Miniprotein binders against Flagellar motor switch protein FliM (fliM). Designs and how they scored, part 21

Target 1, 374 residues: Flagellar motor switch protein FliM (fliM), of Caulobacter vibrioides (b8gxb5)
Amino acid sequence: MADELDDQAAMAQWASENPPGGGEGVNEFGDFSGGMGGWDDGGGDGASERILNQDEIDSLLGFDLSGDGSDDRTGIRAIINSALVSYERLPMLEIVFDRLVRLMTTSLRNFTSDNVEVSLDNISSIRFGDYLNSIPLPAILAVFRAEELDNYGLLTVDSNLIYSIVDVLLGGRRGTAAMRIEGRPYTTIERVLVQRMIEVVLHDLKSAFEPLHPVSFSLDRLETNPRFAAIARPANAAILVKLRIDMEDRGGRIELLLPYATLEPIRKMLLQQFMGEKFGRDNIWEGHLATELWTTQMEVRAVLDEQQVPLSRVLNMQVGDTLMLNATPDSLVELRAGAIPLTRGRMGRRNHSIAVRAEAPLTPAAKKAVQKLK
Key: E = the ipSAE of ESMFold2; O = the ipSAE of OpenDDE; V2 = 0.75 times the mean of E and O plus 0.25 times the DockQ between their complexes.

## First folded at step 13 (miniprotein)

Design f2 (from f1 with L75E E79Q; at its last look DockQ between E and O 0.02; V2 from the best seeds 0.00; counts 0 for: pae E 11.7 > 1.5, pTM E .799 < .8, placed apart)
Fold by OpenDDE base, look of step 13:
Structure f2 (fold): chain B 374 residues (1-374), chain A 94 residues (1-94)
Amino acid sequence: as target 1 above (374 residues)
Amino acid sequence: SDEELEEIKQRVSELRDKIEQLKERLEEAGDPELLRKLEQEIWELLLEAWKLWVELLKAEEGNPEELDKLIEELEELEQEIRKLLQEVEQMRRG
């Protein structure tokens, strides 16, 4: 009774402090499906590939001193924040989550007795604090424990999926589910149904990890306020897995957050290149992996400059400090995939996005790496 | 309908019988492969218990006292199934 009133007050206060920014942040991290679409030299009106001038760079950097500090998600601050969370590629983790999607498709179909499609939208790396601040409310956050790893993860269920599961399971009249009473607390029955769905997903997650390492996942608690789902420090890096669940005309999203510290005990196993023997010789996996290897998003970094600075200088950096890069607008940017230099290019603008025009062919090292993947 | 309620009662009884059979099989289980198979069968029983519980929550027609009693029985069976899952996990770690 008293605790439920405090949770409502805390949710109302959090919702007032963090209004849903109606920015359709076009996650124009467009699927850089690197279709070598020929540069059709179609003489349409010159959206001039401009080399960014200093003012355009400074605007993209978010160093415009006049702008209210709102959109830490735009420009180089977003790139720096995303780049600081170096996604250590864990090739075996992609395989685990592809297995999870297949398991969940079957399990959720059996759970709902309806047609369920589960898809993997993305695997990314994020800071734990940035993740918690990014969760659209209302949501249910499941804190779960990885027993053999002696650490926690987070499973977030969005409001759309909660309502969809409740409606599919309890059999709402088609169209009455539309009264999303925003800010209504979930009923006990709704919470139990969502909890059961989460337990199904955690069981499938156990089965997905089993060929790699036995890990049991237990539900610790359900939270509605992200502040109480604090399983890690705000600065800690985590892997974020975005899943989509479609049920005909209904559905929503599940997000899995695994702190790198949770995966650390098995990190060496996750870094192994897929040795196909352990995940079963099912020829389905070779075909699926071959297809997924082509769709596998490769993080390519555009490195403007690299400076060796004393650690003391980095630790003493404050918000508002100016980093002088030894790069000009005309400087060649190095394109890297992890530690491997791919090529060099010039930085420019294409439409609303920063673009790098490759000025050189792939480095001999990159060519050799790509040829070993063939 | 009275027929649907009787079908649910029969499925609850079958669920109870399957739980008791799995208890007996679990006491004899010494092989890790058998334990994995038993864990899967126990999990399928949990899913069946949850389906029956949802069917009872949808039942608009019936004696409310009888529905409440069947819900309580399913909650007890769910707790028994959860204990079996814990026993399997203990046997796997042992």
Scores: ipSAE 0.554, ipTM 0.846, lowest interface PAE 1.0, mean pLDDT 74
Fold by ESMFold2, look of step 13:
Structure f2 (fold): chain B 374 residues (1-374), chain A 94 residues (1-94)
Amino acid sequence: as target 1 above (374 residues)
Amino acid sequence: SDEELEEIKQRVSELRDKIEQLKERLEEAGDPELLRKLEQEIWELLLEAWKLWVELLKAEEGNPEELDKLIEELEELEQEIRKLLQEVEQMRRG
C-alpha cells in the first residue's frame, strides 16, 4: 500500500511518457518509483508547517488518478502533463519570455522608428478551444511553424495594434489616433505591414529560445477567422503569453500561443538527456518541480462564519459593536482560496501563533478548480 | 545596485572558472560514475547561468553597455556549457 503511494514519481514519469520512453523505460528509470514516496512520512519534527499536506497538494494539482475510469484518463493525463510542464519549466519560461520582451522592444523600435515598449502581462495555461473562442475580433492570427519541432504555434495581433502599426508606418506623425474600420477586409498593404512585424517578432522568438534550445519559427499563414487557425484539438493544453505593446498614445496586444504538444520534443530532449544517465538522487528537473510546488503561494482565508445582514446594519456599524457568530471554539473553520472552499480545519496554536489544522480532504470544488486551465 | 552588479560580475567570473575546471576534468574522465557526476555539475552551471541572466535583465541601475556586455558573456558561457553536455553524451556512447 505504501508502494502504491510511491506512484507520485511514477505518475511524473507516466505523465511525460511518450516515445521513445515507453515500456522499455521501466528498466532505464526503475529508480524513479522510490524517489518521491517519502512524502507520507508524517514527521512532526522534519515536516514543514504547511496549510495543506502533500496529498492535498497533489489532489489540488490533479496528480491523483484514484477516482475516475476510462474516457477521462486522456484528459486527466493532458492536465497533469500541462501542470508538470508548467512547473518544470517555469524558471526557463520566464527567462525565455523576459528575453523576448527585451528583444522585441529593440526590434520594434527599429521597425517603427517610434518609441515602443514591450511588456509581459501574463504567462498562463489555457485549453486551445477556449483560447480560440476568447479572441476579440477583428484580429490577425498568424499560424507559425516551429521547424525543428515539426509543429505549430499561434500569434494573435489585436485590432488596436494592427491599426497602430499601419498608422505609424504610413501616417508618419506622432500622436495620430488609430482608426478602426469594421467590416472591411485588410488591404494588401496592411497585411504586408503586419506580416513584416510578425516576422520580426518570430525572429526575436528564435533568439529568445537560444538559452533553452535552438528553434526556428517561420510564418506559415495569416488568418482573420479563428476557424482557419485550428492547429490543435480544442481540449489540448497550451501556454498563452500575453504581451502589451505601448507606443506613446497608441498600441495594442500580441498574444503568443504554444500548445504543449509543440513543446513536447524540447521537454523530452532535455529530460531524456539529463535523466538518461540515471543520477543517484533526484535530477534538477524533478527538484525544480518539487521546489515550485512548495514555493507557490496563494492567499488562504480561514472563515469562521458567514451571515447575511441588512445593508443598513452594515453601514451603521461602529467600533465596539458586537457580532454574534454561529461558531464555537471547537467548530471547524472553512479554508478558502477566494470563493473556492479548500478544506475544513480546527483552530489551534502553533509556535505562539493561531493555526488551522486541516481535518478533511480537499473539496471537490478545489479539485475542479485545479483541473481548469487558468 | 552597484554592489549587486559587482556581485553578479563575481558570480560570472566564478562560473567561467568552474566551466574551465570541468573541461579539464572531462578530458581526464574515463569512469562512467565520474561522467554522471560531471553531467550533473554541468546542469547546475547551466541553471546558475540562467539565474544570472534573469538577474541582469531585471537590473534597473548600471551602465547599459556594461550590462549588455555581461549578458553577451553569459550567453557565450551557456554555449560552452551546452558543448560540454554534448561531449559528455558522446563519451557516454563510447
Scores: ipSAE 0.000, ipTM 0.200, lowest interface PAE 11.7, mean pLDDT 66
ESMFold2 (binder alone), look of step 13: mean pLDDT 80; pTM 0.763

Design f3 (from f1 with L75Y; at its last look DockQ between E and O 0.04; V2 from the best seeds 0.00; counts 0 for: pae O 10.0 > 1.5, placed apart)
Fold by OpenDDE base, look of step 13:
Structure f3 (fold): chain B 374 residues (1-374), chain A 94 residues (1-94)
Amino acid sequence: as target 1 above (374 residues)
Amino acid sequence: SDEELEEIKQRVSELRDKIEQLKERLEEAGDPELLRKLEQEIWELLLEAWKLWVELLKAEEGNPEELDKLIEELYELEEEIRKLLQEVEQMRRG
């Protein structure tokens, strides 16, 4: 009760201290009477394509930078703005985010050690300010940088997903409703767990963009207040990707927000038709086959060692007994799907997970099994 | 228990010392075989960091501020270990 009053009071105070200052900024709209110089058909000299700034993008998208964002939400203007800012203009993003969903399904399953389903709910265009005002609180907002694009994006994790991830990773039993302590700030443990999940998602986002353009995504900071997650102006157009994560009885939502200015350096690539040379049918099919192979719940076992021991020795094993394996850390681990040897690899790690790096191609038996599924 | 927390603190300190030793050894590593060995040791450190982190997450009893500090420290150490793995991969491509 007292703390909720202080946040409302701070919001009211900030609104009162920033009155719309009537600065008579003389819009010297200089008379751009500059003549229609002829469309001289001049040859394709490599004009360094000027990357559009956000204000130029917003102007091209028909966002009035001067208008109170309230008028653009109503009537014909809202329809025109929604049609002008259609995600459908960037067909390659659908491929990227379909690839992301597939990668995330795998990565989050490995991260949680539970059955995870990731789905794409929607891709839309939104004004940055409208997005920030639409975020259901409490949430964690991850500001991330796209390194090669020299700009930022936002990843929002909802409260349901936060509690679900915390409960799964802490070994919470299925069917214990994560005690939503409504109104409590997230603990350091909760923040760290969510940060780990975000890093996994950002890694998958890199891998999703890789066929289009190499982009590395780095986490800059975590915010719990949308006001501190301001990576763009309120009027700025952004792409909003809504993802859903289901973990049987648990789950929640991730939202990715990419300002159009962040995507501008790769806009030409995003405008390419689906049949474009770089997303050759083969790479989409390799990605899709990789994903279908990942969506196929196949128990893969890493077999370190196989020893024949007397049944009496197994029955006499106690908690705390040390099993000596004839495997060293350098020993080749056999990856098996059921009874089929897939490949051999070295046991290692990837992030927090024990991993097996495949050192050999798929066995002839595995290749034959995959060919019979065709 | 306070004893378990102190054991975790000691293991975190040992982890930090091993990371520093691996940094020094990595700067001197000119041999591909040595690089593979160092990469393996770096992976073992990362496993230890993760075990400690899981142990801290299971610790129901303790000073929450001290637990939070140890979790943050383990997170920083783990980022350092990831940087070492990236450095090994760069040295392997070079």
Scores: ipSAE 0.006, ipTM 0.219, lowest interface PAE 10.0, mean pLDDT 70
Fold by ESMFold2, look of step 13:
Parts: structure tokens; C-alpha cells; sequence
Structure f3 (fold): chain B 374 residues (1-374), chain A 94 residues (1-94)
């Protein structure tokens, strides 16, 4: 019982350090647009910003939940913890995973000698226990260690991908065919082949993290029973990354699970964003980033013109050369924060400095960013 | 076929030679860029060892004792490569 309250306190600490700025719940592919409606509790100008504090949670648990019947309290606690998880976003992690899928496409093509495409389906937050209960079996669960973070993660390979990898590498040998149709436990050879694919993925994950924060990932063990892959308490929150591996007539899925506790040592690095880089798929996380950006300074660029020129022309450019811009002194200049266009304005002079006065409304992209800051 | 098995034997011998060359280069390495390059080269050797292992498993004909010996040699080479990877990673950490 006390371990769930400890997990709840850890989630509250995450939420208090990263207020979501108005999240209603987890939205994934639009299926979860309503979220956990019971936690809205009327919504509006309420005392909290959709982040339930410990007093509000205690009040809600004042319903008829007997102290006996821990199963009922565990279920309700899990629902509450799931709502709290929806307040957390790690934007730099999305960039890491975009890089990961590009690396994996190349590495798995080499590993299988086949045409492989890797896609990122989504990134979401989930409670660890809910994830373990949700894994379709049979599957292979790889427990891996993030060495510099001194903690663990989980990589799950579904049965379709296991079959596909064994078949591609062994060419559909007789033993492989028997595995396909009988659903038997995996042989030692089959586990070795899947382990090697997992090690390729972990090597790519290391490479994907390297520009942001060097992290080495080593395989600790393989499991086929989720009970032996308990690397975190069931109530602990984790990031779940769903990857799709496409091959011509086959393929499957890989899921990467990283508990927030594993990411805690680099949490602030993962919350940062460099202007001009694209966000990944998980828009649920943008509220947390907006809170951090409220207190930082952003570079704004005034763009006079933008042209596409051949590289040879750029390399041949010399001092004194003239580049004609499609702009006049009265032309509007675009103000940008990274790749996000903010507005357009007219150049002028204020005292001894060149200035730009905004003369157009904020762009839709800028409005979305401003709304998320509020 | 016997010719396929002899090709695999030659590639295993070449893999062993490459491992010994990398051991020497690693003993002299100190530059971070060189260590990064060496780690990538060692990783490529591991991938080659894995490909040879798969090719050997798919070889259906040949002397069973030669196959077992070659499989054992590949296990030993893989273990050596993994030790080199661990060493490079430790050197890159500091």
C-alpha cells in the first residue's frame, strides 16, 4: 500500500515541476480525446490546473473504498496515477526516437540483408504494471541497462517480428516452419537471433542519444514471462515508444519502455528544445515544455529573403559579390523563432539601431505556441 | 558443400586476423575520435561474426566435427570481440 503512495508522491513531484498547462488527458491518434473524464471534476477555473494535488486525491478517495479489498484500491489508484502521467512531456526524447528509427532502418537492412523500413507509431506515457499486463503473448522481453543512468529499460518484440527475423535469417528452414505453426517455446537458436537483433537496436539507441547525452545500453537478460521483467513498481510511470518494422511480406513491432525513474538523471536535458527543430508525434507533451520556456530567452531572427541557390555558387562566392534579394527597403521582413514564423514587419530605424515593427497578426503556428505558454 | 565450408573457414581466419589488428590499434589509442572509429570497426566485426554464424548454421552438408569446431571458434571470436567493445566503451567513458 505504501509503495503506491510513494509512487504517487513521485508523480506529484514530476507534475509540480512540470505543470501541463491545461492537459485534459492522454490523446493518442485521437482515440483518447476524452481521456479520464471523471478526473475533470467539472473543469474550468478550478483550484488546480488539471493537476490533482494530494489533498484533492485524498478527497476523491473518500468514497466507499474499504481498507480491506486492496484490489479495489489498487485499481482506483492505478486510474488516478494514469491521469497524473498524462501531464508529462519530454520533447528532446522525441528527437532521439526520430533519429533512432532512421538508424534502425539502415542497421536492420544490414542485419537481415532485406528491405526493412522502421517507423515511429507513437510515444506515450503508461503505468508499468498496465504495460506488462497489456503485452500480447508470446513475446520476447529484453531487460536492458542504461549504464550511465544506472537503471533499466524494457524492449518488447512481438511474435510476428520474432518469426520474421528467424525466417529471414535462416531462410525458412524446417525447424523455423515448425515454430511458426505450433506456437512452441522459442529454441536457443531463435533466442540468439532475436537477442542479436535486440543488440543492434540497443546500439542504434546509443547512437541516437549520443549527440544529446551519451548513454550506453547493454542487454541484461531476455524473458518470455512478463513476471520476470519487473524492472519497476507497477504504479511507476514510464515512456512507451511503439515502433513498426515493415518488411515485404512480413514484419512486426518493437516497443521500447523507459521508466521515468531511468530518465530522471537527464530529465532537464530531455525537457530542453532548440528552436528550429521539429517535434515528434506526441503533442501531449508540449504543455510541459511551454512552462519551461516561459522563463527562458528565445532567439528571434529577422529574415529579409530566402533563396535556394546551387552549392557550387555558394562555394564560389567571394568578397564583393552581390546577391540580389527579392526585397526592397519597404518589403516586409519575416520574424521567426527558429523554424516557427511569428509575424511579418517593416524595417526601420530606432535611434542608432535597425528595428522591425510587426505589421501582421501572429501566424497560426505562433498562436499555438503562445496558447501553450499560457 | 565442401566449397562453401572452406569459404567460411577462410572468412573466419580473416576475422581472427582483423581482431588481432584491432587489439594492437586499441592498445595505442588515446584520441577520442580514434576511439570512436575503433568502436565502430569492432562493432562491424561483431556483425561479421554473426553473419558467419548464420551462414554456418545454414550449411546442411559437411563434416559434423568440422562444423562443430568452426561454431566453437566463432563463439570464441565473438567473446573476444565483445571484450574489445567493453574495453573501448570504458576508455570512452573516461
Amino acid sequence: as target 1 above (374 residues)
Amino acid sequence: SDEELEEIKQRVSELRDKIEQLKERLEEAGDPELLRKLEQEIWELLLEAWKLWVELLKAEEGNPEELDKLIEELYELEEEIRKLLQEVEQMRRG
Scores: ipSAE 0.682, ipTM 0.893, lowest interface PAE 0.8, mean pLDDT 71
ESMFold2 (binder alone), look of step 13: mean pLDDT 81; pTM 0.777

Design f4 (from f1 with K51M; at its last look DockQ between E and O 0.01; V2 from the best seeds 0.00; counts 0 for: pae O 4.8 > 1.5, placed apart)
Fold by OpenDDE base, look of step 13:
Structure f4 (fold): chain B 374 residues (1-374), chain A 94 residues (1-94)
Amino acid sequence: as target 1 above (374 residues)
Amino acid sequence: SDEELEEIKQRVSELRDKIEQLKERLEEAGDPELLRKLEQEIWELLLEAWMLWVELLKAEEGNPEELDKLIEELLELEEEIRKLLQEVEQMRRG
């Protein structure tokens, strides 16, 4: 229970630091034409705490103004549920996992003696129980211990990657593809080869964390049933890192699950290195800073997509060229003030204008920028 | 600590009393300026509810069942505060 509350606190503090991308609900963007009621600069005494309008409230709290008050998506529960989705932005963890991807690319290339591409698909938060229930079987679940953190993590290898690794390491004889008989236990050789791959990844994970904190990761056991990989309580929050491994015509996925309780000893350091100043009051400040940010006449840009393209492609662009964006109409857009990411939002249409609904509280960078304006 | 938990319980009780007082004051609010003032006070209550909730979540020590009960009570109070904000907005549009 203390661990669950600490995980929920970690989630709530995280939700306050990093908000979710909202799901498929066709929320009619209600008419945002509520005029900016002139802040009458009534020169009376106290700092007039800026009253958010209901649409700003609802945006901050994740309320759907659709009057069916039954949706579990409201208020603190929305923030808790949102915290569970929004782990996307510990910038230090992003740095650690970007480093992991680079290390794994080299290590797995050496391990397989083949061309391997490793990519980070997503970093999210999830409830441990929901994660265990979401794992597509058959899979191998590696329970590992973070030695210096005195706690556990989970590394899940999907069936596609297991078969791909076995095929590559056994000299690509397509005969193992016939062992995709659903429901057969993995052979001893498959398990040994996958274990060696996992040990390589755990070594790279150690090296990825080194700039932050020295953490050694040791493999405790391999499980094939999620029920036996219970390292946390079902309600406990965890960071889910989705990695993709491509080996030409083969590949699959690795998922890293780190309970918040596992990261708790280094959390202060994760926060301090990025933030410089004590973010300890930041949850209260998020509502207030969102309010203040909505009032500052700042040019806010909605960034639909960011692509790394060769400079030659940009220089050769002509009027009439079609740029394919990796954004869909349902993709989250990043709201930026100058170079500072403010939040993420869903793009929609309001009357004749494109609108962005903020689905997300302010980024730590935005918070720090607004604090400098006071 | 048990003292910190008792302080949080007291603040939750005070929050409930303030919500009830604001309900009564809101029923009598016919002036836009009074309505604006009440809306500010309701927002201050929402912030207080969130602070208390964050304090409860950070509580390393305590009876977990008692903490969970206080968290659920704060969630109910937050829902009541949100209803007051909706009522203010209805009164402003009316």
Scores: ipSAE 0.029, ipTM 0.350, lowest interface PAE 4.8, mean pLDDT 69
Fold by ESMFold2, look of step 13:
Structure f4 (fold): chain B 374 residues (1-374), chain A 94 residues (1-94)
Amino acid sequence: as target 1 above (374 residues)
Amino acid sequence: SDEELEEIKQRVSELRDKIEQLKERLEEAGDPELLRKLEQEIWELLLEAWMLWVELLKAEEGNPEELDKLIEELLELEEEIRKLLQEVEQMRRG
């Protein structure tokens, strides 16, 4: 990882210059690196959210922009920088990546016919240019397109994994010394095998996103020179996912980079589930099941009355007989799901249909039934 | 060995038959659920083509001319499968 303070300062600037509601406006106003000269005052009129750059944030919190040498409020600046980075954290994306590693474990086991385990090492934020400069070479960089998001991502495969995949697929040590020679271009066969592995990973990424939002990921090109993988401006912030691929006595790493601009169209979905509820990764299976069950439709019956009637009266009932109900038009009606009473409500009319307004809390039986789902 | 190559030839022929069957089913596909299932089946054919290609690379030394012809046929089949996958993906976006 790069120095945390330098990365945090870059993220703070990105967050203040690219607010969620003003993405198009930021592009029209160009570079917002300067505090007083970056925007006109009328750009966010009336109902707009306040757009703050780093200089305005420092001013609002009472920090000197260029203080004297006696200012030791570094602890407060660290908290502020952490808060700015934390506000861009995407909790649902972490759930997607947990799903991804499980899918990749299955798919890569099938792809290699070998024992493969995929684990998530790290999720972090990084500037795009810093990432490109940090990639150890040789490596294969896959530029892919997120079709529904109309933008790009990057998937990097390190050389250890390249050689491990070739070794596993071709049955052992065939040409291993030649394939591990530093500085040599990868052979056509090696590139094909790695490309196919990358396409398996991109297919798994599509599957991992499917419950949240359908996104297709198509491979655009493979590069070995980071210069040709420039999918974003060097200062643009991106999320970086580091994956470890373990095979018995071999393996390597895959890194997935998604610029925040690529994720912008679905940013609200990536934030929604965790803003209103606080739960961690250890509840991921229960959270997925509960979400599915909460959206399941169930038949609800409105019961007007229930009476005990002698069986002989029922058997002798004829058309035209009157059965007196202990209910009036303003009586409360019991709502049931099967045999479980849910609540009681008052009948009325909404538009052109009969409706029931719930006027009592859920019954204990209904609450217990719902709690069994969680 | 020659027996190994003949087995691979049979599997390549079966793959081509499966591709033709999927082409026909794709022309008759009318609902989104069937299109999703066809997309998954086409993806699995691509994986099968890739596995056969690897098996050819691992085949014993034999007639290199026959190996080259079989590799060429598999690459042709892979291209057909990729075009089908792209086609179904476009249809599902509509």
Scores: ipSAE 0.508, ipTM 0.841, lowest interface PAE 1.5, mean pLDDT 70
ESMFold2 (binder alone), look of step 13: mean pLDDT 80; pTM 0.760

Design f5 (from f1 with Q40E V54I; at its last look DockQ between E and O 0.42; V2 from the best seeds 0.62)
Fold by OpenDDE base, look of step 13:
Formats: C-alpha cells, structure tokens, sequence
Structure f5 (fold): chain B 374 residues (1-374), chain A 94 residues (1-94)
C-alpha cells in the first residue's frame, strides 16, 4: 500500500523530469558507407572545412558554462560517454542476433497468428546505469538468467509493443487501442500476455545461441521500475541489442541488454572469427554474412590525446574539472579501430559534424589487419 | 459458439494426451539428441496451451462457469508442461 503510492509518485516525477522528447532522433549515425567518393573540388559556396577554433572545440566539449545541461547526447561528452564503453566487437554475437531475428519472426507470427516483421536496428555497447536511465516509461523490464553463464540479462519491452501485443492477441477493435491511458498500471492479463511473449523471445534466444554454445534463458521476474531491474553495477559495460517488431499498423521495440560479465565465460567463442562449419551448414548464412560484413559498422575512434594519469586522479575527478589535453587544434588526431592505429588526421568541421581529414595512409599494422580479412 | 467451445474442449483433451505421451517418452530418454527433440515437442505443447487460453479469453459467448473451468484446466496443463521442461533441463545437466 505505502510502497505502491511511492512508486506511482516516483514514476510521475520521473515522467515530468523526462518528458517523452518527440525528437525524431535522426540517427545521424549516417550510414558511413565510406564510398571513397572523390572529393569533387566543385567550387560551390565554401562551407569551408574549418579547423575548429578553441571556442568551437569548447562548445563541442560542452564546456560552455552557460548552456542548460540538456544535451548530454551532443558533442565530445557523447563521444567520451560512447568511447568509455569500448565496444569489443564480438563477431559471433552479430551472427547470434541475426539468427534470433529470423527465429523471432517465425515464433511471434505463430504466437500472434498475425504477420510479424522483426528487424535488428542496432547492436551497441552502453553502461548499465546509462541504459536504465534511458528507458522510456512505461515499459516492462524482464530480468532473465542465463543458466550456463550463471548471470543475468535484461529484456525491455516498450509501451507501444505492449499495447500492440495485447490488442493483436485479444482482438481489440482497430482504432480503440488509441486510448493509451498513460500511467494506467498493466492489468494481470496484459502482464501475462507480455510475459508469454518474453518467454517466446527467450526460447528463440536459446536456439540462437545453440550453434555457438548451449545457453538456457529463464525468466526471473518482470519489473516496471528500472530501479528494481538492477542486475549489474551502473558502471558495468553491457551490450545493447535493439530490435523492432512490426505488426502491420502496430508494433514497438524490444531491447536486449547483456552485461559483458554475463558473456565473459563465452567471450573467447564470441571473439572467434566466423569459422563457417557450425553456422555455415546453412548456405543462407554465407551470403547473408558476406552482405552483413560489408554493412558492419566499424567503430573508429578519433583519439585527441592519451595521458597516463594516476588512478587516484581519475577517481577524484569531479563534474566541472578541466582536463588539459596536450593537443592543439592543429594537432594530429589518431584514428583507431579498437587498439589498431589506422591513420592520423586533422580534426575539422564538415557541415554540422566533426570530421577528421586523413593526412597519412593506413598504417602498416592496419594494412596487415585488413589483408588478413581478405 | 457451442461448436467452437467443443473444438476447444477437444484440443484441450488432445493436449492432455500429448502431455502424458511425452511423460512416458521422457522416462525412457537417455540420449542428449532425444532430449533436445523432446524439449522442442514440449515447447510446442506450451505454445498450444497458450493459444487455447487466448481463444478462451476472447470467448464472448458461453457459460462463464464452463469457460472458467477450461481456463483453470489449461493453467494446470501449463504447469505440467513447465515441469516437463524443468525435468528435461535437469536430465541434460545430470
């Protein structure tokens, strides 16, 4: 009784502090299909490739003391936050999730008796705390256990998908689903239907992992408050898999969160380059993998500076501390893919984006790494 | 309709018979490949139990007491199916 009122007050307060920003987040992670489109030196009005001046750098850093602290998603803060979670590329994990999408398409079609399309939007790395704070409410968070890995994962179902599944399964009149009573608690029936859908997805996840490693996934509990879905420490890195489910005019999103600590027992297997024997008996995979290898987003880091500092100095850093980099606006930025230095370039601006102009050819180490992939 | 309700009752009875057949097959199962096949067959029974339960929740017509009784029976069968899945998992780890 008292605790339920506090949870409603906390949800109402959180919803007031985090209004659903109807930002069409243009995922201006544009498809950097690096077509080496020739720099056509077309003399159109010079949006001059400017080397960023110090004020433009400070603005990009979000060190402008005057700006309302709203857009932690823009500038170097976003780069620092994204860079702090080193996505260790797990090539076999992409294969597992492509398998999951195909399994889920069949299973959810059979479960709903409707036409279901499942797509993989993105695989990323995120801090567990940042993920929990990013979840749009209302949502259902499924805490699940990976039995053979002796650890947990999180499956988040968004409000759109919850209502879509309930409407498809219970046969709501088309158009009456529009009374999203925001803030209404889910009914027992709605919760059970969503739970069953989650169990279907967890079964498909088991089948998706099977060619790599047998892993059974069991549902531990459903949570509506992200604070109670704390399966890891806020600072722990996790893999975030974003799935989209479309059912004609309905649908929503599922997000899978796997802490790196959960995957650690099988990390060596996930790091294996696709040895086509176990997954590759399906000739469909060789063609799909060849296509997906070309679309595979490589995280390239622009490293401004590297400083060795005592761990005590890092632990004592506070919000508002100034880090002095031993880099000038004219300093060469090192482009890296993971630990491999690719090249060096100058940092500048192209339109609204930070750009790095490569000043040197690929390093011998990078050339050798790329040649081993051929 | 009365015909739809009778079809659901028949499918519930068939579900019960399949559960008992899978119990007998599971007691004789010693091969990991057979256990994996049985697990998939048991999972398909769970999906069928869920479909029948959803069909009963959609039923606008019928005797409410008879519908409630069929829902209770399906929930009992679901618990039996879940126990079989747990038994397969125990046999796989053993």
Amino acid sequence: as target 1 above (374 residues)
Amino acid sequence: SDEELEEIKQRVSELRDKIEQLKERLEEAGDPELLRKLEEEIWELLLEAWKLWIELLKAEEGNPEELDKLIEELLELEEEIRKLLQEVEQMRRG
Scores: ipSAE 0.680, ipTM 0.891, lowest interface PAE 0.8, mean pLDDT 75
Fold by ESMFold2, look of step 13:
Structure f5 (fold): chain B 374 residues (1-374), chain A 94 residues (1-94)
Amino acid sequence: as target 1 above (374 residues)
Amino acid sequence: SDEELEEIKQRVSELRDKIEQLKERLEEAGDPELLRKLEEEIWELLLEAWKLWIELLKAEEGNPEELDKLIEELLELEEEIRKLLQEVEQMRRG
């Protein structure tokens, strides 16, 4: 049922789960403080959970270049914040695709007999029609079916990767192979080789989803014209996963597109914040995930107080106004990492900086999160 | 050379034997964990068939008709492996 209203309902449902001014467990000014922490510029924004990095956000807003008129600026920021919140609500997809990347690195090294490294560039939301119009041609588009979910997805292989895979698999024959010539259709053998690489990726995708929910991914067809890869209506929303394949001095990109309607049957599992014990049964996976988490910079917040205030009071707030907090200078503040409360402590000064001294044991939620990593 | 072609023929014969062995094991399989193990073994056979096919395409030596015959045999074996993989996937669904 690729053309049902279910896809639009799924998008509306996912967007409505995080209404403005609630749901995320942040300060009442949370969105305005999130990107300006005390972190260094080196190594990216460091504290994000696979949300858009600051450069991507600035590009979407046009903030550093020009900006918009006053009326459109508020509306555009609200739309972008909703998209970022929707992305943030799917932490299990990041875990699944980090597992996919590790599996693909092993499988593609075996498939090519070459040194291959696969990395996850980003996960984002996009309209299906906008995606199809954005694909640089030539490319190969694989339509695949998620059998247990009764719906389809799309896997796009860019021309650099097609070229690289064909070269590595067929290289070393006697004679000189001609370089790729624009306008030449792919030979039957070249198409078969790329199809087999795609089937390796789909097999790894099945394995990556298995701890969350068993899903089989079968190849339905290959297309070279995006017009023939219409698996959803143009206005329907989808998740776009961009993967980079590095091979010595060559490689390319694979993109995986999953309409929200395709993911709807497992939506609750995708909303889970962490299922590390199930993913940790693969010792390689457990070790890789734990190493990545322990080395990731993460924002820690000291929360003085939280209050519910009418929107009109927020909009009428001016410089010099006083917000009365239910706290004193000696009150305990709560330390959080994302949505997880860590401990409580008292503020003080150490070494030219404001500091918080922990005065309570780690919360049960924090202890549970740490044990899942080990 | 003829030695390389003979080695490939032996690997194709071994692949055929493994396929028949897996067919028998699949007929007796009922345990979900055994079915998952069999699925991975069948997948590995598919990868081996693909590697052999690529090696034959790159071969410069040997009788061209003999190479074409062997390639055709590999394509038939690949089809058998894909059917077997489809069967185990259906059995795992229920």
Scores: ipSAE 0.691, ipTM 0.897, lowest interface PAE 1.1, mean pLDDT 71
ESMFold2 (binder alone), look of step 13: mean pLDDT 79; pTM 0.760

